# VH-VL binders against dITP/XTP pyrophosphatase, part 6

Target 1, 211 residues: dITP/XTP pyrophosphatase, of Hydrogenobaculum sp. (b4u8r9)
Amino acid sequence: MKLMICTSNKKKFEEISSILESLKKDENLDLEFVKPPKEIEVEEYANTFLSNAYLKAKAYYNAFGIPALADDSGLVVEAFSDNLERPGVYSARFYKDSFGSHVLKEEDFKLSKDELNNLKVLRLLEKEENRKAKFVSVVAIVLSNNYGIFGEGELKGHIAKEPFGNFGFGYDPIFIPEGYNTTLANIENKDKISHRRQALEAVFFMLKKML

## First folded at step 1 (VH-VL)

Design o03 (framework fv_ofatumumab)
Fold by ESMFold2-Fast, scan of step 1:
Structure o03 (fold): chain C 211 residues (1-211), chain A 123 residues (1-123), chain B 107 residues (1-107)
Amino acid sequence: as target 1 above (211 residues)
Amino acid sequence: EVQLVESGGGLVQPGRSLRLSCAASGFTFDDYAMHWVRQAPGKGLEWVSTISWNSGDIGYADSVKGRFTISRDNAKKSLYLQMNSLRAEDTALYYCAKGYDYVWGSYEYFDYWGQGTTVTVSS
Amino acid sequence: EIVLTQSPATLSLSPGERATLSCRASQSVSTYLAWYQQKPGQAPRLLIYDASNRATGIPARFSGSGSGTDFTLTISSLEPEDFAVYYCQQYSNWPLTFGQGTRLEIK
C-alpha cells in the first residue's frame, strides 16, 4: 500500500520518511511512502495534538483516497496545563495566545516570534516552583473511513530560569532535558528529536501488524 | 558502489602537523555527514570528529579539541582533517566514515568506512 | 560523556552456538545505538543501527534489541566468519562514543 506523508515542510518529509524507511528495511512489506499529489489547507481547530494530527490526516485521506500520515507537536508546561495542555497546539504562536497574554507588553513585540514565545513562558514561570515541561510529538495515520492508528513520543525536562545557548530553534534556549544541566540550545544532544522517533516507531509497529 | 579512500598519513615528530584527506565516490557526498574515527594499535575505536553535510554542525572529541580541524569540499567530494600539535597518543589508524543524513541529528552511525591511513607520532 | 561498557570482554564459543553480547550505557541513549563487526586488518562493518535494524546485506542470524541503557546483540547460530571483535556505538549525545569491544573467539 501507499502511505502519504502529509507535511508541506520538505525537511520534515525527508526526516519522517527516512525514519520510516529505516524501520521498513528487511521487513518485506507492501508499503510505499509518497508525497500527497498536492498540498491542501487544513483547518486545525482542535485543542489537542492528537486531534490536530487526526484532522490533518483525515483531510488528506478524504481528498486523495490514500492512507495518510500527519503529525502535530509542541511544548507542554505542567504549571500552565489543566484540561488543556499549554502551550500545546499553540506552541508556534504562544505569544499571541490569550492564555497569559498579560505578561507581554507592546515593547516586547520587536523580538522574533521564537523570542516572544520564550519570554512569555519565562515570565509566566517567574514565581512558579513547578518548572516541569516536555516536548510532545503525536503521529496519526488514517487508513480508511473511520479507521486509524496513532502514536506518541515525549522528551521530558524543565524550563530554565533564563535563555542560554545558540544551537536549535523554538523553545530550545529555555528547555533543559532530564539528565542534563544545560538547555537544548547549549548541547549537541540528539535526544532533541527522540520524541518524534518514538511516535513514528509506535505507529510503524502497529501498521506492520496489519500488513 | 560507495568508496572512501584516505591519504596523508605518515611518520611525524611530536609537535608537528599532518593533513589527512578522504576522497569519496559512489554516493551524493553533499547529502551526508562525514566523520573521522581512529584506532590505536591493538585498541578499540575512538570517534575524532564529525561534520554535517553543509559544514553547519561540527564536533570534536575532547582529546583533539583546539588541535584538529575537520573540513569538507563538497564540489571536490573530499573530507579533510588538519592535525596540529601532534602527540604520541595521536598514533592510530585514521578512518574516514560516512554517516547517514544529518537532518534530525540522529544518524551519526557509520554505514561505510574507508580502509584507513596510518599516523605514527614518534621521535 | 556517555560511557558504553561491553560484556563479556571475550566470549569463547563453537560454530552453531548462540552468541549474546551486552552493551550498557552510563545514561539513556534511547534507541540511538549501533553495532559493528571488525575482522583483523579490516575496517569495521555496520551490523545494526537504531538498536534493532539490520544494515543492508547483514544475515538474518544477527539481531539487536534493547532501549535506554541496556542493549543486546544476538547471533542465533554462529558461522566461522562471525568470529571477530564487536563494538557498540551511541549517537544520542556528542561526543560520540564506542564500547571497548567484545572479542568472539572459537572455543
Scores: ipSAE 0.000, ipTM 0.429, lowest interface PAE 15.8, mean pLDDT 84

Design o04 (framework fv_ofatumumab)
Fold by ESMFold2-Fast, scan of step 1:
Structure o04 (fold): chain C 211 residues (1-211), chain A 122 residues (1-122), chain B 107 residues (1-107)
Amino acid sequence: as target 1 above (211 residues)
Amino acid sequence: EVQLVESGGGLVQPGRSLRLSCAASGFTFDDYAMHWVRQAPGKGLEWVSTISWDSGSIGYADSVKGRFTISRDNAKKSLYLQMNSLRAEDTALYYCAKDLYSSSWDYGMDVWGQGTTVTVSS
Amino acid sequence: EIVLTQSPATLSLSPGERATLSCRASQSVDSYLAWYQQKPGQAPRLLIYDASNRATGIPARFSGSGSGTDFTLTISSLEPEDFAVYYCQQRSDWPYTFGQGTRLEIK
């Protein structure tokens, strides 16, 4: 079976593909990971990770008729959260979110989007004692018109005082997992403790029963 | 067994044309970006060209722009490099390479052929 | 074009030693940097992609690090089979470019 991995984010595709190939190794499954025939625009207008992942996977399945995997993931910082988790579903674009917009200056926009996101989190936490945070990942697979599966993962930790490390992407340089004293970007075994790996393992276990 | 086999190289005079072919087997050819990389005798690697799985994205090294054309035939599982207006500086071993993941992004070249030798000399 | 400069040009070490190879980009390539190993008469072999991810089948002694303009390939304890030429390659922008190579030779 072909399974489309439906993400336009290069680093995200790499992480998902690496984890899935690792899980598939030595399992003798008829399962091949492919890219979509073309990228399509999908409007993600839901307030939950699961709904956004499902909408994306369903759109690709409807367009191409091939089983589709999509994910939605983000960082949740306790000090920024009230009735809405933040950065939450806005993690990829936190730099332009109205929450905390006052901490970024015009001169900062020379930085990449990921660097802007990290800088914004760090500046908002400069005087905060509560640095608790977690990564959340939800993966949805649409297998047919009325059949799909999903998995969820969570990684608890806290935000570092400054970025450190060179493995990974996104918020990894500023996130310290619970039980560690260094950032996720400085951990070689990131895939083992990743929120995304947990979600993919859950989904892979379900797929294994079907193949 | 994943395999790439280049052909079409040879000795050719400056100003002439040559067409290289690369036959793929053992993987779903139409899902991967493909690359041409060359290496002059005793020198380092030089990227020549890349083509996406659907031919929608194509890049070339500045030294070959306007002279070389990369193309693919997914039904025949073959990659091509049409080389026009050849120069002595184009003398090299030409490798065909497969990109690492079935992806809209290029990650790295995990499978390479043995290469085909192109010598441009009068 | 983005120019990749590798240093040193030649590194002479003995088996069991740690090797550190550098690749510097003329402008930021983020993490879009791969490392290859080439032995005489052979096609290149992918070692590392996206700066720090080991390719399938590559021994744990190989590791990559860095981002932006400064990248490092480290071999924690050299084996006899590791003496080869190493190339870095960027895929951040067209045209894609390789470094000039670092030759790792037996002392």
Scores: ipSAE 0.000, ipTM 0.423, lowest interface PAE 17.7, mean pLDDT 85

Design o05 (framework fv_ofatumumab)
Fold by ESMFold2-Fast, scan of step 1:
Structure o05 (fold): chain C 211 residues (1-211), chain A 122 residues (1-122), chain B 107 residues (1-107)
Amino acid sequence: as target 1 above (211 residues)
Amino acid sequence: EVQLVESGGGLVQPGRSLRLSCAASGFTFDDYAMHWVRQAPGKGLEWVSTISWNSGYIGYADSVKGRFTISRDNAKKSLYLQMNSLRAEDTALYYCAKDRLYYGSGSLFDYWGQGTTVTVSS
Amino acid sequence: EIVLTQSPATLSLSPGERATLSCRASQSVSSYLAWYQQKPGQAPRLLIYDASKRATGIPARFSGSGSGTDFTLTISSLEPEDFAVYYCQQRSYWPLTFGQGTRLEIK
């Protein structure tokens, strides 16, 4: 079967495809990963990773009639979370989220979006004792009009007092995984311990049973 | 085959500006962080600046912070270094270097260009 | 910033001999240390990363070891093409820093 990898980000497509091709190696499965015929705009208005991933996958399935895979991911900081996980679905744009907006100043906005997001998290946690956090990735596959599957990955850890390390992206410079003494930005091969890979492995295992 | 070709170096007087360019080929340029590393005549290597694959993460050595600006144009597969307020101690061979990590913010230099010479002197 | 101190500054040996080069960090860099080789008139070449992993195309005679603050690059049997300057580099902390280099020269 054909499975569309539904992301508007060319690099994310290549990363997800690479992981899935790696998992497919030596399995002799009737499974081919393809790009959508056309990118479509999808409103991601849901309050959970699962709902946003599903909305994207369902929109592509409805448009093209081909099984569709989409993901949604972000950082969850325990001290910022109540009945909504934060930064959560707003991870990529946390710098402009109303939660905690008072900690950023006009002069800060000369920084990159990732740097602003990291700075905001650090300032909000400056006087907090609870620094527990996790990365979450949810992958949704819509296989037919009435059927889909989901995979989830988590990487537990805590937020460092200051950024350090210089590879990775997003919140990697401030996130210390459980069991490690350094940030994700200092860990080569983080794909081997990444939340995204875990989610893709989970959904691939379910697909394998169906093929 | 990975190739990085630097240009824009030359002889300039103190206080002036230069813009270095690096043209990349043989790899997917927009997947990798890129770096500038310099080497003064007869001296060792000094990291100057890093820019992540999406320009979301940028770093500078303290010696150049506020004077140099790194940038990239992924459509043109090119890396740039705008050097302002040049000093005699900026005299060096400037290397463009590719990061080893896919979608990384930058940390290792797996391929290097041949370098372009910058001489700051009267 | 992390200071990397390489020793010796110059190492004079003959082909066929074993070379041992040291790099010490001013504070722990875990295993995130790399080694580069630079020949006269050429750009540096990545040899070893993450303390002990050989980069693509690097001969088996090159090996790295160490963790924390103390690291070693070993060349088990020197070939004529191995006489060059060797630099260590850490990637645990910004700014990225290099050692001052060890020059390996023919005795």
Scores: ipSAE 0.000, ipTM 0.444, lowest interface PAE 16.7, mean pLDDT 85

Design o06 (framework fv_ofatumumab)
Fold by ESMFold2-Fast, scan of step 1:
Structure o06 (fold): chain C 211 residues (1-211), chain A 122 residues (1-122), chain B 107 residues (1-107)
Amino acid sequence: as target 1 above (211 residues)
Amino acid sequence: EVQLVESGGGLVQPGRSLRLSCAASGFTFNDYAMHWVRQAPGKGLEWVSTISYNSGSIGYADSVKGRFTISRDNAKKSLYLQMNSLRAEDTALYYCAKAFGELWYHYGMDVWGQGTTVTVSS
Amino acid sequence: EIVLTQSPATLSLSPGERATLSCRASQSVSRYLAWYQQKPGQAPRLLIYDASNRATGIPARFSGSGSGTDFTLTISSLEPEDFAVYYCQQRSNWPPTFGQGTRLEIK
């Protein structure tokens, strides 16, 4: 069977494909990973990673009639979360999300988008004792009109009191993984993608049992 | 001109059926989810049903589930609502509405028709 | 389902005054709240989407704010044509739901 990997991000496509090919190695499965015939625009308006991943996968399945895999991922800070996980689906653009907008000032907007995102998280947690957070990755596969599967992975940790580290991106400078005494920005690729690999492993093992 | 025009409303007895139609023009009908929203006399807005751009995803309000069927004909640029086993509480002005984005179940609505009246009475 | 409660039920003001309409959700809808205007005998008209974004063709006097459970629609200086019923709607959770409406009437 063919499985479309539905992302417009070339690096993300390569990473997901690499993980899936690694999991498939030495398995005698009729499973081929392909790019969609063409990219389509899908508005990701849902409030959860699963719903956004499902929306994207379903749109591609509806367009091409081929099983479709999509993902959605981000940071979840427990203190900001209620019925909705936050920053959640707004992780990449949290700086302009209305939640917590009062902590950013006009003068701050000279900073990069990632720096604004980090600054907003730190200011919102300034007087909070609960600093628990996690990176989450959700992968959805739409196999037919009435059936799909999903997998989830997470990297638990907490938010540092100030940014630290010389490499990485996004929230890496302020995220300290469980079991570590430093931020992801100080850890060279180690465990940075463990949450995504966990999600992909989960759907792969479900898919393997069906083939 | 972006426009939606409803038709098919009328007076019908309880337990009977009626089919509403909505004709779209001025936009790429095939790219958008469509909705039916109703408004009882003197009351507020109530969502009734949604259908995705390719009919792959459909939803209904609990009050009409099992009795109403939404469908679309993309070649004719038309939306339909088949209403079976009608009840007095189904009496309302029925609006056809276009989803805001190109999403299979987008809940926001940016273009509305003028509505068609359905009256269910004995 | 998420219940949206609008207040006040009726707001009586004169042209030129500022109008402030509230919408409260029974649980968080994040920023996924829209505002509609409906005049007698007419279909609803989208005013604001995603809490604060003005729809195409909507005058600058209309603005929206809020997040989570508390939202506000503000009309900075009322024009005669603004007297209508206003509805909020959430698009965050299935099924989509509307508030009961606020009627804005001339004093």
Scores: ipSAE 0.000, ipTM 0.426, lowest interface PAE 17.4, mean pLDDT 84

Design o08 (framework fv_ofatumumab)
Fold by ESMFold2-Fast, scan of step 1:
Structure o08 (fold): chain C 211 residues (1-211), chain A 121 residues (1-121), chain B 107 residues (1-107)
Amino acid sequence: as target 1 above (211 residues)
Amino acid sequence: EVQLVESGGGLVQPGRSLRLSCAASGFTFDDYGMHWVRQAPGKGLEWVSTISWNSGSIGYADSVKGRFTISRDNAKKSLYLQMNSLRAEDTALYYCAKEDSYGDFYYMDVWGQGTTVTVSS
Amino acid sequence: EIVLTQSPATLSLSPGERATLSCRASQSVSDYLAWYQQKPGQAPRLLIYDASNRATGIPARFSGSGSGTDFTLTISSLEPEDFAVYYCQQRSNWPYTFGQGTRLEIK
C-alpha cells in the first residue's frame, strides 16, 4: 500500500520520511511512503492536536484516494496552561494569539514569526519560577472513509532564559530537553529524541500489525 | 504481465450514449488509480477522467464534465466510462491507463491499446 | 486549467544528433511534470516523471530538467527508434493536461 505524508513543509516531510523509512528497515511490509500529487489548502482550526491532524489527513485522503498521514504539533508551557494548553494548537501563530499579547510591541513585528513566538514565550516567563514545558506531536492516518489510527509523543523539558543554537526551527532555540544542558537548536541529533519520533513509532507499530 | 484491454467502442449518433470498459490483469487492480485518456484522429492526447483506487476521488476534464461518468468495480478488476450526450468532438481512440503507484509518482505507466469511438450521423 | 505549450511543433534531425524539446506551463506545476513518447499505432510510453526521473527501462540518453513553468526533454544522441511524437503532461492540478506534442522526424 501507498501512504501519503501530508505536509507542505519540506523539512517536516524529510524528517517524517526519514523516521518512517528507518522504522520500516528490515521489515517485509507492503508499505511505501509517498508525497501527495499536490499541496491542498486545509483549514486547521480545531481545539486539539488530534483533530487538526485528522482534518489534514482526511482532506488529503478525500482529494487523492490514497491513505494519508498528517501531523499536528506544538509547544505546551505549564505556566501558561490551565484548562487549555498554551501555546498548544496556536504554537505556529502564538505571536498573534490574544493570550499574552501585551508583551509584544509594534517594533517587535520586524522579526520573523518564529522569532516573535520565541520572544513572546520568553517575556511571558520573565518572572516565572516554573519553566516546565513539553513538545507534543500527534500523528493521524486516515486509511479509509471509516477507519483511521493515531499516535502521540511528547518531549519534556524547560524554557531557557535566552535563545541559543543554530540547528532546527520553531521553538528549538529556547527549549532545553530533559537530561540536557543546552537547547534543541544546539543538538544535531534531535530527531532521535523528538516527540515526533514517538508519535510515528506508535502509528507504525499499529500499522505493522494490520499489514 | 501487466495488461489493460479496452472494449465497448463503436459508431454512435450525436446525442446518444456509449459505455466503455477496461479489463485489468497482472497487477493488484484495487491498489491503483486509473485514467481515461483520448486521442482524436491525427491529434494529441487529451486527459478525460481519473478515479482513485477506492473511488473516493474522481476528476474530469472540463470538456466532458457533466456528460461522462467514470466508475470501477475492484472485484471484477474493471474500469468503466459512461458517455452521455455524445458530440462529434468526442470522436477519438480512448485509452485506459494505470497510475504509477510506486514512489510518489501518479502518472500513467501502463496503457491499453485503446478502443475507437466515432460520433457521426 | 493549466495549459502546456510545447515547442517546436516539429523537429527535423538525423540519427546521432542531440534533440532538445521544450514544454512551458501557463502557471507553476512545481516538478509535477512527465514526458511520454508515442510511436505511430502505439499507446504512449512514460519516459520521465516528476521533471527529471527516468521511468523503468528508459535508456540513459533520455533526460528531463526544469521546474515551475519551464521544462526540457533532452535526447543526447538520437537512435532511429527515437523518431516519434513526444508529449508533456502535468499532474499538479485537476484537470490533468497534456501539451500538444512535438513531432521528432528524420531529416
Scores: ipSAE 0.000, ipTM 0.416, lowest interface PAE 18.3, mean pLDDT 84

Design o09 (framework fv_ofatumumab)
Fold by ESMFold2-Fast, scan of step 1:
Structure o09 (fold): chain C 211 residues (1-211), chain A 120 residues (1-120), chain B 107 residues (1-107)
Amino acid sequence: as target 1 above (211 residues)
Amino acid sequence: EVQLVESGGGLVQPGRSLRLSCAASGFTFEDYAMHWVRQAPGKGLEWVSTISWNSGTIGYADSVKGRFTISRDNAKKSLYLQMNSLRAEDTALYYCAKDIGWEYDAFDIWGQGTTVTVSS
Amino acid sequence: EIVLTQSPATLSLSPGERATLSCRASQSVYSYLAWYQQKPGQAPRLLIYDASNRATGIPARFSGSGSGTDFTLTISSLEPEDFAVYYCQQRDNWPLTFGQGTRLEIK
């Protein structure tokens, strides 16, 4: 069977494909991972990672008739969270989210999106004692009109007082995983996808049972 | 002060070899993919080769495949391009470029370039 | 390989004007498109990656949009330093390819 990996992010596609191929190693499964024929516009208006992942996978399944895998992931900072996790589903665009908008000024918008997101998190936590945070990944697979599966993974840690390590991607420069004394930007690359690996392992286990 | 400095270019006859080097400083070299991009005189940009942070993923443009070899030494913070069987159409300014991630294929930091001229 | 076609080849404008530069891909590259600026005698500078993300240190007047096969780089109000050659680049498939460039020159 073909399984579409529905992400517009090439790095995410490569990471997800690599993990799934690794999990498929030594298994005799009729399972091929493919890119969708075309990117489609999907409105991700849900307030949870699972709902957004499901909406994306369902849209691709409806468009192409091929089983579809989609993910939604982000940073959750405990001090910013109540009934809604924050930055949460707004992780990629937290700099323009209304929550905490008062900490960014016009002059800051010369920075990149990732730098603005990091700056906003750091300023909001400037006088906070609780710096607990986690990365969350949720994966949804739509296999048919009436059948789907999902998995979840997380990487717990806390937010550093200032960015450290190379300014590569996302919140890596300000996130310190549990058990480490440095940020993700300064850790072996395999550790950066721990939460995504957990989610993919969960859905792969279920998928293996069906094949 | 993130910096990439290329060296090893020069004038060489067709069929000969050159080895380009790129010395990196100001960032954690081992965390990023690295690239070679070239530009012929008065022309646009052409991708030559990519190597991931751990050398696990390597790619080449079709025009250089089988003739050029990209490599890196993370301990020395250096990137290399071994160019064999050089052709006149390989004449270009060769840039060393840093990826924005470990395998992202977008180039945020560039060196000044080193000139390779292949002529008889 | 994926061919990127940039238009116009040359765009003549005055400081303070809005610049709109186009890049069209021969097949879908999703959002996997970057924009670079190059001045004579200098290395290229990354402006935008993944169609719409501004790179570190790039002024807010630069913005990118588009997906699939049609992409646009917009400079909302030209500064004198913005007159340069602009290249688009796709990362959907290897070989990685660049457009032929759009030359932005003073009118």
Scores: ipSAE 0.000, ipTM 0.437, lowest interface PAE 15.9, mean pLDDT 85

Design o10 (framework fv_ofatumumab)
Fold by ESMFold2-Fast, scan of step 1:
Structure o10 (fold): chain C 211 residues (1-211), chain A 124 residues (1-124), chain B 107 residues (1-107)
Amino acid sequence: as target 1 above (211 residues)
Amino acid sequence: EVQLVESGGGLVQPGRSLRLSCAASGFTFDDYAMHWVRQAPGKGLEWVSTISWNSGSIGYADSVKGRFTISRDNAKKSLYLQMNSLRAEDTALYYCAKGTYEFWSGYDTWFDPWGQGTTVTVSS
Amino acid sequence: EIVLTQSPATLSLSPGERATLSCRASQSVSSYLAWYQQKPGQAPRLLIYDASNRATGIPARFSGSGSGTDFTLTISSLEPEDFAVYYCQQYSNYPLTFGQGTRLEIK
């Protein structure tokens, strides 16, 4: 069968495809990973990772009639979270989120989006004792109109006092995984311990039972 | 080999319109973002417009926004630039350029290869 | 918009010498920077992408380095065919922008 990997982010597509090909390598499964025939606009208005991943996968399945995989992921900082996880579903655009907007100054907006996101997190935690955080990834696969599967992964850790390292993207320069003394951006093979791999392994295990 | 061939340039009066075309060959056209970059005589490079592989993401330089329209026809392996309300400052060599694989969101946009360019001269 | 400033505007060197070309961004572009070579009457040619990755077919004498706001293109030992105009380009944010170019000429 063909499984569409439904993401508009090239780096995320490459990472997901690489992980899935790695998991498939020793299994001898009739499973092929493809990109969608064309990108479709999906309004991701849900306030949870699961709902956003599902809505995206379902939209692609409905448009093309091919099993569809989508993900939603982000950083959750315990000190910023209440009834909503933050940055949460706003991780990619936290710099323009109203939460904590007071810590960013006009002059800061000369930085890249990732650097603004990292700076905002660091400033909000300057005097905070609780630096606990986690990456969350949720993967949804819609196999038919009435059948889908879900996987979730978490990578627990804490936020560093300052950015460090040259590998990865997003919040990697400020996130120190549990059991490590350095940031994800300073770990060359981060995909082996990533939240995304855990979520993909979970859905792959379920998909394998069906094939 | 990858080839990009521009056409449609010429001498045109201010306020008029011109349509540029770029014919692509040697690669899977619908897997790549495509771009227009221009260069005024004796000057540097200026990005004009970007279109993603599926036309879902389109961008324009402020200097041409509202006047120029980028489009593509994946079946014909062709890229287009419709230029309306042309001004003297639009005078340049216009390059068609192949962007990055799987460009959907407007990120990872470097250019390789470039076409030979087509000359647009806006003068009365 | 992110402004890229290249220096020097003109660099006069002889074959066999090392060339060092600078590109400075008005704000951070992380590693989202490319370098191009343009010879008279020709289209630009990609040399380096993601600040330090050499494009296919580009000789080993070309190397890129830097991150954030300060970037360098180095040609370790100039060949006659390397005398050209060099441009840097950022793709961190829209609009996409180029530097004004550095002209590398024979002394």
Scores: ipSAE 0.000, ipTM 0.449, lowest interface PAE 14.5, mean pLDDT 85

Design o11 (framework fv_ofatumumab)
Fold by ESMFold2-Fast, scan of step 1:
Structure o11 (fold): chain C 211 residues (1-211), chain A 119 residues (1-119), chain B 107 residues (1-107)
Amino acid sequence: as target 1 above (211 residues)
Amino acid sequence: EVQLVESGGGLVQPGRSLRLSCAASGFTFDDYAMHWVRQAPGKGLEWVSTISWNSDSIGYADSVKGRFTISRDNAKKSLYLQMNSLRAEDTALYYCAKDHLGYEYFQHWGQGTTVTVSS
Amino acid sequence: EIVLTQSPATLSLSPGERATLSCRASQSVGSYLAWYQQKPGQAPRLLIYDASNRATGIPARFSGSGSGTDFTLTISSLEPEDFAVYYCQQRSHWPFTFGQGTRLEIK
């Protein structure tokens, strides 16, 4: 069986593929992880990670007829959250979200999107005592028109005062996991403690029982 | 009919900066990922950086990470590479390349712009 | 980083002969491998993508085969214009990597 890993984010694809290949190690499964034949535009109208992951996986399954895995994930900062989790489903594009828009300047927009997102979070927390945050990942696999499976994971921690570390993606340079005193971007083998691994382990366990 | 025209190369001293540009025509620019690939004199090809059609996915070779920044302006149909803290080993012909159907293969290439880093 | 090793480094043949070029990956890349042709003073040209698919405008004499770690580019009957350097490239794993090249030259 081929399973498409449906993400345009190169680093996310790399992490997901690495975790899945690790879980497949020493298992005799007819399962191959592939990229989609091409990127497609998927409108994410939903306000939850689960709904967005499902919509993406379903769109790719409908386009190519191959089982599709999609992930929707993001950072949730307690101090920014009320009835809505923030950055939440807007994590990838937090830099242009109206919440907290006052902290970014025109000159900042020469930075990458990830760097802008990190900068915005740090500036919004500059005078905040509560730095609690968590990563959330929801993985959806659409196996047929009427059948799919889902998994979820969380990684609790807090936001650092400044970015640190050379590896990782997204908010990794500013996120310190619970029990550690350095950022995800400075931790080797971070996939073993990440929210994404928990979600992928859940769906892999279900998929393994079916193959 | 696909054309990619690189510019911005030149001779620079180590530690200085250059900004490369690539002007695209003959295809719907905002439908495709774009790439920078370089080739040192007499050597093989080395991938430098990739940016997706919507800029959501960006990657860099380890040799340039933290020094180079890829960007694009879809309205201007242009791709850019900001190169900071240049080193002698960055000396190469820099190619702009159009993606092949989202497959991260380099379907169409420009003729390249030469970057020479020396004293 | 996946290392792609091309062999031979140089292949000397005559027009009309069959050319067989190899590319070996340090770990499996599935079928996510492409072949490029580069002539002196020119940009590379995409020949084959996803191991066996000919790119638009590429003559039928060019064919690709293989999967996993072992890949072959075959030119069934060499034309004078085919003498060039050939590179393989994988997209299976980040970072994207190229082989060191095989130079095809006239005997």
Scores: ipSAE 0.000, ipTM 0.403, lowest interface PAE 20.7, mean pLDDT 84

